# VH-VL binders against Uncharacterized protein mtre-1 (mtre-1): the designs that were tried, part 14

Target 1, 142 residues: Uncharacterized protein mtre-1 (mtre-1), of Caenorhabditis elegans (q09347)
Amino acid sequence: YHQYRELKCSTPTNSIRGGPDRAECHLVLKAEELETGRPVPTGLGCWQEDHDGEEREYCDIVCPKSHTVFISYIDQGHRACFNFITYQVEKRNDEHVLWRSGKCLNSTVNYRIGCKFDDPFETQFKSDNEIFAHLRARARRV
Short names: E, the ipSAE of ESMFold2; O, the ipSAE of OpenDDE; V2, 0.75 times the mean of E and O plus 0.25 times the DockQ between their complexes.

## First folded at step 10 (VH-VL; framework fv_umesolerbart)

Design e5 (from c4 with heavy chain D31W S104G; at its last look DockQ between E and O 0.05; V2 from the best seeds 0.00; counts 0 for: pae O 5.4 > 2, placed apart)
Fold by ESMFold2, look of step 10:
Structure e5 (fold): chain C 142 residues (1-142), chain A 123 residues (1-123), chain B 107 residues (1-107)
Amino acid sequence: as target 1 above (142 residues)
Amino acid sequence: EVQLVESGGDLVQPGGSLRLSCAASGFTFSWYEMNWVRQAPGKGLEWVSFISSYGSYIYYADSVKGRFTISRDNAKKSLYLQMTSLRAEDTAVYYCARESYDFGTDSYAFDIWGQGTLVTVSS
Amino acid sequence: EIVMTQSPATLSVSPGERATLSCRASQSVSSYLAWYQQKPGQAPRRLIYGASTRATGIPARFSGSGSGTEFTLTISSLQSEDFAIYYCQQYNNWPYTFGGGTKVEIK
C-alpha cells in the first residue's frame, strides 16, 4: 500500500541564493503519486530542534507505521539541500520526519516522498481533520 | 564522453515559432539543472532560461518571458526551448548549458556547453 | 536585475605578459561569480567559479579574485592560446547576467 507526499518549501522571493529568509514549508497529502493532493496548512507539523549545535527544522510527513519511506526526487531552485548533509528522512518511534539544516533552511525546494505500509493508510485516519488534529497535538507539546 | 548537442535552429520570420532541442549524453541528466544561453552575432552572452532537475522551478530573462518556454524530458535526456512571437532581436546562437555542482555545496556555474544552434529571425 | 560591467572592452597584450580583466556588479553577488573564455566559433569554456576557484583542467596561470561587487581575472603569463574573449557571469540571483566581455588580443 502506498501513500505519497510532497513537502514544498519556499522563500518569499524564490530568487536570491543564500538569502536571509527562512523557507516556509507545507505538506501535500496524496493517495496517488500524480494527483494534485490535499494541502496541510503551512507550518503545521514542523518544529525546530538543536542537533549537536546545528539548528534543524523537522516536519512530520504523516506516514505513521510505514515500513519504508523513500524520496523519489528532490527539486531545487537553489541547490542547497543535500542528503545526509542538510536534509534527511528520520524515523522517530512509529513516525517519520524530514529534517533540514544549514542553507537548506533558506531554500526553495520540493520533496516528493513515498511511503509503504502493510495496512491501508485509511485505517489510521478517517479524515484529513484527524490528520490535522494529530499534527496540532504535536505542536502543543512545545 | 559528456556531451550536449543542440538542434532546431532555423531561419524564421518575425512572429514565427521554433522549438530547440538539446540532447544530453555521458552523464545522469536528471541530476543537473539546465540553462539556455544565447549570443547575438558579434555580441556578448545573454542568459535566457533555467530549469531545475525535475522542472519544478523555472526562471526566464525578462526579454523572453511570456514568449519562450523551457522544458525537459529526463527519460529522453533532453532539454527544450519553445520559442514563439519571435523578434529580430532574438537572432542568436542558442547554447544549452549544464549547471555544475559539488556534493554538499553550492552550484559551480556552467561547466558543460553545447556547440550552439543558430536562430535567425528576419523578413 | 544585476548589471555586470567589464573593463576594458579590449586589451592588447603581448605573449608572456600579464593580463588583468575587471568585472563590476551593480549590487553584491557575494562570491557567485564565474569567468568564461570564448574563442571564435566555439562555445564558452568555464575558467573560474566562486570568484576564485579554478575549474578542473584550467592552467595555473589563470586566477580570479574579489567578492561582492568587484572582481578580477588575471592571466599571469599570456600564452598564444589565451587570445579570446572573456566574460564574467553572476549566478547569485535570477536572472543570471553576463558582462559585456573583454577581448584579449595580440599587441
Scores: ipSAE 0.350, ipTM 0.794, lowest interface PAE 3.7, mean pLDDT 88
Fold by OpenDDE, look of step 10:
Formats: C-alpha cells, structure tokens, sequence
Structure e5 (fold): chain C 142 residues (1-142), chain A 123 residues (1-123), chain B 107 residues (1-107)
C-alpha cells in the first residue's frame, strides 16, 4: 500500500538559491503521487530542534509504521538542499519526519515523498481530522 | 538596541476601525514570530494574535476572530493589527511582542515587548 | 482553550522573605510555560521560560519549577523592586493563554 506526501516550503521571493529569508512549509496529503492532494492546515506538523549545535526544522510527514519512505521528487534547482546534508527523512519511533537545515531552511523547495505500508493507511487514521489532531498534538508550530 | 514601538492607538466609537503599527529595530525582523497582546485597564494580559515570519501561519484569539487582521511588512520591519467592528471590550493597551526560541530548551517566550499603545472604544 | 489559574490573587510578603507563586493549567502544557513580571505603567518583562529557564539578565533569586499542570515561581528573597504583578503563560497550545496574575505587594 502506498501514500504520498508533498512538503512545500517557500520563501517570500520564491528563492531557490537560499538567502536571508526563512522558508515556511506546509504538508499535502496524497493517495496518489501526482494528484492535487489535501492540504494540512497551516501551522501543524513542523517544529524546530537543535542537532549538535545546528538548527533543524522537522516536519511530520504522516507516514507512521511505514516500512519504506522515499523522496520521489525534489524541485530544488540550485541545490541549496542536499540529501543527508541539509535535509533528510528519518524515522522516529514508528513515525517519519523530514528535517531541513543550513541553506535549505532559507530556500524554496518542494518535496514529493512516497510511503509504503503493510496495511492500508486508513487503518491508522480514519479521517483527515484525526490526522490533523495528531499533528496538533505533536507540534505547536513551525 | 532591540526595540519595538507601537503606534496607532486612539479613541474610536463602537463599530469603528483602527489600524495599529509596531516598528521593530535592532534585530532581523523577518527571523522572528510576532504577537499582539492586549491588556484592558486594570486587567490581566490577553493574547490576541500570532504571525509567523512571513505570514504563512496566523492565529487569533476567539474574541477577535473575524474582526482583527494581523499582518507584517518585513521590508519595513513593521507589524500591523487591523481592527474592525470594534467593541467596548476591545479597549486595552495593545502590545506587540517578539517570540524568541531557545533551541537548548525547545522553549518559546515573549522576550521583547513594546511600550504599548492605548485603544479606547467608547460611544 | 487551556485555562491558566494563578494563586493567590494577591500575595503580601515582607522584604527579604520567600515568595511562592502558583500557576495551574486546565490540561498539561508540558514545560511550555513562561513567567512575566509587570510593574505599573510598564510592559511585561520575561522572567522564566520553559518552566524553569531563567531569562538573560534575570536575578538568580527568581526560579521556576513544575511541569504538566502545576507550576511555581519562587522569589527566594524578595527585593523592593520585585513588588509587581506576575503572569504565567502557556505556549503549548493555541490559543496562547495567560493566567490572571498574582500581585506581590509589600506586607
């Protein structure tokens, strides 16, 4: 079983090269990779942490218990965002998050993420509202 | 010096409109989330509204939803609060407050406050 | 919304004495709790954040403790400049909410 996510991060000028402006992100839930999807309400699912002295912004991609998570697409033209360097998908407990750091925090970038499950995703969440409640409990704000 | 300066407070009639401004200086404005907090005369503090660095995330207190609009102009280092359909209970000193995040403790707080601007709604 | 309740409403303390202020949340706010001091005619000033972290420039006599739903601000030895109103605030959930405040006055 597959689900897809789109994490959309934008700066005021839509700069893909990075710069002084911090990007703000929001998540889109998708059943199919190329569909429009369902946006998550703004201000849910992302938060900041310090990792070994470096600022990171984490976003829950809502793929709990997924056995396989992969980035299927990234539209970063200038490569301010580098996999494993300034962004990465990681597993935390049974959940998956995508973090960004460095120049990637100040860059407009869209991620398309695929998640594979052993069971239908609907077995974990019965509604989008339940997902949103989960995200509200997880994070206060970006 | 890090500073916030509110302006725009005035006497208005119920149902009226007013726009408050907050001018920031001494720091990179666009890196900080901003808030409005108000205090009725002789009363406690009430959070009014929050806006993220570029306005993608905005929150309001229920008491002002649909009537107040928070916005910012990072180029001008300014925070705004457009108030409409003002009520007597909106009478208060309005403070702009900067949120500061501590990575070490994963904590937030309003670390910088303006001096406040008085809004009086009365017939 | 999370209701923040401060007690007592007024606390009378003599200079040099210990002052203990309480703040209770209607539901858990984890450690996302801040304390502010406000003097007459002035804007609030941040004292404590993260429930127990003292802000820069705040005297050591101020300390915060607690987690979940019960929080305490302690002034170990009250100084003349400490007579003011103190507010707690949670930032765990939207909307942000403040307590009603505790007025610390001279006994």
Amino acid sequence: as target 1 above (142 residues)
Amino acid sequence: EVQLVESGGDLVQPGGSLRLSCAASGFTFSWYEMNWVRQAPGKGLEWVSFISSYGSYIYYADSVKGRFTISRDNAKKSLYLQMTSLRAEDTAVYYCARESYDFGTDSYAFDIWGQGTLVTVSS
Amino acid sequence: EIVMTQSPATLSVSPGERATLSCRASQSVSSYLAWYQQKPGQAPRRLIYGASTRATGIPARFSGSGSGTEFTLTISSLQSEDFAIYYCQQYNNWPYTFGGGTKVEIK
Scores: ipSAE 0.017, ipTM 0.674, lowest interface PAE 5.4, mean pLDDT 91
ESMFold2 (binder alone), look of step 10: mean pLDDT 93; pTM 0.950

Design e6 (from c4 with heavy chain D31Y E33Y F50Y; at its last look DockQ between E and O 0.06; V2 from the best seeds 0.00; counts 0 for: pae O 11.9 > 2, grease 19.2 > 18.9, placed apart)
Fold by OpenDDE, look of step 10:
Structure e6 (fold): chain C 142 residues (1-142), chain A 123 residues (1-123), chain B 107 residues (1-107)
Amino acid sequence: as target 1 above (142 residues)
Amino acid sequence: EVQLVESGGDLVQPGGSLRLSCAASGFTFSYYYMNWVRQAPGKGLEWVSYISSYGSYIYYADSVKGRFTISRDNAKKSLYLQMTSLRAEDTAVYYCARESYDFSTDSYAFDIWGQGTLVTVSS
Amino acid sequence: EIVMTQSPATLSVSPGERATLSCRASQSVSSYLAWYQQKPGQAPRRLIYGASTRATGIPARFSGSGSGTEFTLTISSLQSEDFAIYYCQQYNNWPYTFGGGTKVEIK
């Protein structure tokens, strides 16, 4: 079973190259990769942490218990976001998150992410509202 | 000229509520992160709250979590701080401060401050 | 939270002399450290950011140095208008935190 996500991070000026503005991200839930999808309310699911003295911004991509997560597409600025350097998808317990750091935090970037499951995704959440509640709880972790 | 002007400071009783405003002018408000910083009489500076350009990211000091709410209206170039359940220790001059970013150094700081508005919580 | 400790609490210096202010962080803040100046009845003014970058309009006599946990603000030759309270602030971690301040007063 497959699900797709779009993590859309944008600066006020939509600068792809990066700049003085920090990007704000929001998640889109998709059943199919190229569909419009269902947007997650703004401000949910992302938080900041320190990692070895470097600030990272983490976003829950809502792919719990996924055995395979992959980035199918990335639209980013020049030398702003490098996989494993200034962004990465990580598994935390049964959940998956995408973190960004450094110059990637100040760049407009769009991720398209695929998630593979052993069971239908719909078995994990009763509704989108439940997903949003989950993300609200995540957003409180600063 | 770039400036921030706070308003709304008043004398209130403990447990009361108050809403502060900060009016921005002279710059593109939505491009900047905004903060509230307070200073108790004769004391040092204490960061209170942060809000990102579109309000997607908000942070509070532990001392005000659950009681204060930061918000902004980019169309009105205004920053707000809704304070509830006020305590004596909330007495302070409250500053709004613009947080600017230097891309070359990956550095932030509060580069523009208002003159502050006094909030007094006393029975 | 990261605790910022400034020393000394009060620094007495004569005009024309060198002033050295210290700021220590309880854990590394990298170079995400700012210095502010505050005079009585006024709002703080940014002096240094990124630990060592002088803000626009700030005189050359002000300089910042350090990284990690130890930082220094130096005023090479103290002027009459420099007597004030100076605060350091880290912006590496939430919550943002300020030092307790150093009062620079005339000897």
Scores: ipSAE 0.000, ipTM 0.609, lowest interface PAE 11.9, mean pLDDT 90
Fold by ESMFold2, look of step 10:
Structure e6 (fold): chain C 142 residues (1-142), chain A 123 residues (1-123), chain B 107 residues (1-107)
Amino acid sequence: as target 1 above (142 residues)
Amino acid sequence: EVQLVESGGDLVQPGGSLRLSCAASGFTFSYYYMNWVRQAPGKGLEWVSYISSYGSYIYYADSVKGRFTISRDNAKKSLYLQMTSLRAEDTAVYYCARESYDFSTDSYAFDIWGQGTLVTVSS
Amino acid sequence: EIVMTQSPATLSVSPGERATLSCRASQSVSSYLAWYQQKPGQAPRRLIYGASTRATGIPARFSGSGSGTEFTLTISSLQSEDFAIYYCQQYNNWPYTFGGGTKVEIK
């Protein structure tokens, strides 16, 4: 069983490379790779942590209990996001998160992500409202 | 070898249309951002347009917005510039340029240029 | 948009001497600046990027310096092949912009 995600991060003035504004991200939920998808409210499911003195912003990509998560491509207006250096998909228990750091935090970027499950995704969430509630509860932990 | 080859330059009348092509070889085209840069006869360089690796981010110079459309076909390793409503001031040699990024210095530049294709807009 | 101003427009220099080319940005471009060389009938060639990093294969006589709004390209000992037009270009902001060029001529 397959699900797809886009994580879209944008700055208010996407015409400035390495500018002062923090990008804000929103997740797009997709059952099919090419569909328009269902947007998650901007900022929901993302939080900040300090990692060894470097700020990171983590976003839940809503692929819980997925056995395989992969980034099929990344497209950037400002090339400051590099795998394993300024971003990475990381597994935390049964959840998958994408973190960004450095200049990637202030850059526009689009991630296309695939998730593979043993069971249909709908067995975990009956509606988008349940997904949003899950993400809202995560925000309260931070 | 790494190469960019432009084609499609021609003589056209004002108000006309033209499509430029840039064929890439010797590198993984979908890894790179691409640009068009033009140079009017006897004048300096002018950046025209930019497209990201998969086309999610596209930018234009103000002088061409609404008239020119940049696109790419990663399967054909080709970059395009569709030009419409052409004007005398669009007369130039048009270059295709590859944009590279050096992570160690956090720096960008146009590291590979084509030899250019001449567009002449005259009645 | 960021205006890039190069000076002088023309620089007459004898072979073996030092040439100094200036580039000024209308607002800060940090170190996001490149220098290109262009000879008649040819495409530009990248010399310097990141204001001061020499591109692979560029002779050591070429050096770049500066940050923010003021930048310099120096050719420490001009060779016969160095007589060309030189352009600076900022890539901090969209749209990217080039300077007007400096033509380096034999004195």
Scores: ipSAE 0.181, ipTM 0.732, lowest interface PAE 5.7, mean pLDDT 88
ESMFold2 (binder alone), look of step 10: mean pLDDT 93; pTM 0.951

## First folded at step 12 (VH-VL; framework fv_umesolerbart)

Design f1 (from e4 with heavy chain D31Y E99Q, light chain Y32N; at its last look DockQ between E and O 0.51; V2 from the best seeds 0.00; counts 0 for: pae E 7.6 > 2)
Fold by ESMFold2, look of step 12:
Structure f1 (fold): chain C 142 residues (1-142), chain A 123 residues (1-123), chain B 107 residues (1-107)
Amino acid sequence: as target 1 above (142 residues)
Amino acid sequence: EVQLVESGGDLVQPGGSLRLSCAASGFTFSYYEMNWVRQAPGKGLEWVSFISYYGSYIYYADSVKGRFTISRDNAKKSLYLQMTSLRAEDTAVYYCARQSYDFSTDSYAFDIWGQGTLVTVSS
Amino acid sequence: EIVMTQSPATLSVSPGERATLSCRASQSVSSNLAWYQQKPGQAPRRLIYGASTRATGIPARFSGSGSGTEFTLTISSLQSEDFAIYYCQQYNNWPYTFGGGTKVEIK
């Protein structure tokens, strides 16, 4: 069983390539790879933590109990966002989160993510409202 | 050999349409942002359009917004510019340009340019 | 839109002498400034990016300086192949914009 996600991170000004402001991210939920998907409100399900003195922003990608998570590509992020250096998908308590750090925090970037499950995703959430409630319960951005 | 080769430039009537192509070779195309830049005969350079690594982010100069469409096909290592509602002012040599990113300086520039393809809009 | 103004429009210089080209931005572009060289009938060639970083393979006689709104390209000991048109370009804001160019010609 497959689910797909886009995590889209944008800075406040579309006309400025780089700037002082941190990008804000929103998740797009997809049951099939090619569908339009269902957007999650910007910032919902994302929060900040320090990791060994480095600030990271974590976003829940809503792939709980997934046995396989992969990033199929990163748009605009490969030179500012490096896998294992300034971003990575990390498993936490049967959940998957994507974290970003360093200059990747200020980058406009789109991640496309696939998740594979042993059971249908719908067994965990009955509606998008349940997904949003789950995301609201995560640590919020400060 | 890193190379960009434009094609599709032609003589077109005002109001007409034309599609430019840019074929990339010698590098991994999906690792680079791409741009179109034009130069009217005897004039300076004018940036036309930008497209991100996978096309999620696209920008246009105001002079072409709504008339030109940039796209890319990473599997074919190709960049495109679909031009419509052409005007005499669009007459120019059109260059495709690769934009490199230097992480150590957080800086960009157009490091590889094609040879250009001439678009002429006249009756 | 950020207007880039280059001066002088034409600069006549003897071989072996120093050329100094100016580029001004209508608002700050930080160090997001590049310099290109263009010879007749050819595509532009990148010389400098980040205002002062010389691109790989560019001779040491080319140097860039400045930040914010005022930038300079200097060519020390001008060579015969350096007679060309030079453009500055900002990439701080969309739309990207170029200066009008400075033609460097043999005195």
Scores: ipSAE 0.038, ipTM 0.661, lowest interface PAE 7.6, mean pLDDT 86
Fold by OpenDDE, look of step 12:
Structure f1 (fold): chain C 142 residues (1-142), chain A 123 residues (1-123), chain B 107 residues (1-107)
Amino acid sequence: as target 1 above (142 residues)
Amino acid sequence: EVQLVESGGDLVQPGGSLRLSCAASGFTFSYYEMNWVRQAPGKGLEWVSFISYYGSYIYYADSVKGRFTISRDNAKKSLYLQMTSLRAEDTAVYYCARQSYDFSTDSYAFDIWGQGTLVTVSS
Amino acid sequence: EIVMTQSPATLSVSPGERATLSCRASQSVSSNLAWYQQKPGQAPRRLIYGASTRATGIPARFSGSGSGTEFTLTISSLQSEDFAIYYCQQYNNWPYTFGGGTKVEIK
């Protein structure tokens, strides 16, 4: 079973190569990779952490218990976001998150992410509101 | 050889439409951001539009917003500029320009230019 | 938008002499500044990028300096083929903007 996610991060000026402004991200939930999807309310699911003295912003991509997560598409500027350097998908327990750091935090970038499951994703959540509640709770974590 | 070749320039009346094309060769087209830059006769350079690698990010000069549409076909290694509601002040040589990234300097300048195609808007 | 102002508009120089072209930005563009050369009937050619990096194939007599709001293109010893119009361009902010150009002509 497959699900797709789109993480859209944008600065106020849509700077794709970094700048003074922090990007704000929002998640789109998709059943198919190229569909429009269901947008998550802005401000949910992302939080900041310090990692070895470097600020990171983590976003829950809502792929719990997924056995395989992959980035199928990235549209970005070269200045800011490099895989394993200033962003990465990370598994935390049964959850998957995408973190960004450095100049990537101040850049407009779009991620398209695929998640594979052993069971239908719909068995994990009863509604989008439940998903949003999950993300709200997640965002409170520091 | 790395090359950009513009085409589609023509004489059109005010209010008319025109589609410009830019054919890329000698490099991996999808690895580069592309721009249109124009130059009115006897005048300086004016940036017109920008498009990212896969078209997710597009920007326009205020002078052409709402009238011009930039697009690209990476499979055909082509850049396009659909112009509508053309005005006399749109008369210019239109250049397509490749924007390359230098990792060592973190710089994004226009390193390759086509020879341009002339668009004339006149009644 | 960031306004790029080039000076002088026209620079008359004798072959072999030093030419100094100025480019000023209305606000900081860091080092995201390029210089282009354009000869009559030709497309622009990149000379300098990142304010001070000389492009491949560009003669050593061309050099760029500056950061923030003040930039300079220097031609240490003007050659006959260097008579042209020179444009500066910032790519720090949208929209990208060019200076008005400096015409380098023979004295």
Scores: ipSAE 0.015, ipTM 0.659, lowest interface PAE 7.4, mean pLDDT 92
ESMFold2 (binder alone), look of step 12: mean pLDDT 92; pTM 0.944

Design f2 (from e4 with heavy chain D31S E99G, light chain Y32N N92D Y96R; at its last look DockQ between E and O 0.52; V2 from the best seeds 0.00; counts 0 for: pae E 11.4 > 2)
Fold by OpenDDE, look of step 12:
Structure f2 (fold): chain C 142 residues (1-142), chain A 123 residues (1-123), chain B 107 residues (1-107)
Amino acid sequence: as target 1 above (142 residues)
Amino acid sequence: EVQLVESGGDLVQPGGSLRLSCAASGFTFSSYEMNWVRQAPGKGLEWVSFISYYGSYIYYADSVKGRFTISRDNAKKSLYLQMTSLRAEDTAVYYCARGSYDFSTDSYAFDIWGQGTLVTVSS
Amino acid sequence: EIVMTQSPATLSVSPGERATLSCRASQSVSSNLAWYQQKPGQAPRRLIYGASTRATGIPARFSGSGSGTEFTLTISSLQSEDFAIYYCQQYDNWPRTFGGGTKVEIK
């Protein structure tokens, strides 16, 4: 079973280059990779952490209990994000998150993410509202 | 050989529409941002539009906003510019230009240009 | 938008002489500036990017300098093939903008 996610991060000026402005991200939930999807309310699911002296912003991609998570592609107007360097998908317990750091934090960038499950994703949540509640709770943990 | 080839330039009347194409070859098209740049006869260069790798990010010059639409088909290695409500001031040679990022210097430029296609808007 | 101003509009130089072209930005563009050369009937060609990095295949006589709002393209010893129009371009912000160009002609 597959689900897809789109993490859209944009600066106030939609700058594609790393600059002084921090990007704000929001998640789009998709059943199919190329569908429009359902947007998650802004301000949910992302938080900041310090990792060995480096600032990172983490976003829950809402793929709990997924056995396989992959980035199908990254779309950015300037090469500010590099896999394993300034962004990465990370598994934390049963959850998966995408973190960004460095210049990637201050750039406009889109991620397309695929998640594979053993069971239908719909069995984990009754509604999108439950997903949103999950994301709110996740953000409070940091 | 890395190459960009524009086509579709024609003579059209004011208010008309025209679609330009740019065929890319010799490189992985989806790995590059693309731009349209135009040059009116005897004038300088004017940036027209930008499109990111998969089209998620698009920018236009104010002079063409609402009238021009940039798009790309990575499978066909093609860039397009749909022009509508054409005006006399849109008369120009239109170039497609590849955006290139240099990792070593964190710098950018249009490194590959087509030979251009002429669009003439006249009554 | 960031306005790019090039000067002079026309520069007359003798072969073998030094040519200095100026480009000014209405606001800082850091080092996010490129220079292009265009000969009659041809598409532009990238010369310099990042204000000072010479593109592959570009002769050493071409050099770029500057940062912020003031930039310079220098041709140390002008060759016959260098007579052309030169454009600067900022890629620091949207919209991308070009200077008006400097025509380098034979004196």
Scores: ipSAE 0.021, ipTM 0.634, lowest interface PAE 7.0, mean pLDDT 91
Fold by ESMFold2, look of step 12:
Structure f2 (fold): chain C 142 residues (1-142), chain A 123 residues (1-123), chain B 107 residues (1-107)
Amino acid sequence: as target 1 above (142 residues)
Amino acid sequence: EVQLVESGGDLVQPGGSLRLSCAASGFTFSSYEMNWVRQAPGKGLEWVSFISYYGSYIYYADSVKGRFTISRDNAKKSLYLQMTSLRAEDTAVYYCARGSYDFSTDSYAFDIWGQGTLVTVSS
Amino acid sequence: EIVMTQSPATLSVSPGERATLSCRASQSVSSNLAWYQQKPGQAPRRLIYGASTRATGIPARFSGSGSGTEFTLTISSLQSEDFAIYYCQQYDNWPRTFGGGTKVEIK
């Protein structure tokens, strides 16, 4: 079973390789790769943590209990986001999050993400409202 | 063999329209940023437009904004430039150019260029 | 926009001699600078990127240096096939801009 996500991050000036302004991200939920998808409100499900003295912004990509998560595509006008250096997908218990750091925090970038499950996704969430509630609850925890 | 081949250059009148195409072969087209660069006869190089891997990010030189539209079709491995409201100063050889990024040095350049297609705008 | 200024416009050198080409940016571009070679009737060819990294297949006699606003392309022992026009190009910001070119010709 497959689900797809886009994580779209943009700055006010569409700064491609860093810049003065922090990017704001929103998630787009997709059941099929070629659909338009359903946008999540900007910023919902994202938060900041310090990691070994480096600021990171984490975003929940809503792939709980997925056994395989992959980034199939990264659309950035000029590179500021590097795998394992300024971004990566990380598993936290049964949840998957994407973090960004460094110049990637201040860069316009679009991630396309695939998630593979053993069970149909509706066993986790039956509606988008349940997904939004999940993301709101995460914001309160952090 | 990695190649880019432009087509569609022609003689057109001022105010006219023209569509350029660039056919890619020998590489995974959807993995590369693409650009148009032009060169007026006897003059230097001028960057015209940029499009990201799937077209989410597009940039234009100020001299062509509102008149030119870049697009791509990854299934057909093709890059396009739709030109309208053409002016005499748009007369040039138009190149498509592949953007290449070297992760290890955080460096970029146009590593593959087509042969170019001539656009002449004259009455 | 960032203006790239190349000098000299024309450089006359003898085969076997060293050629030094200059490129100046109107504001810092860090090391986000590439050099291209263009022979008559041909498309440009990438020589150097990242200010100093030689592209694969480019002879060792080509070298690039500089950062910030001042950059240099050096051809240590000029060969007959090196007579061409050379362009620098910044990719630090939009729009991307090229220098006006330096024509290297036989003295």
Scores: ipSAE 0.007, ipTM 0.583, lowest interface PAE 11.4, mean pLDDT 86
ESMFold2 (binder alone), look of step 12: mean pLDDT 92; pTM 0.943

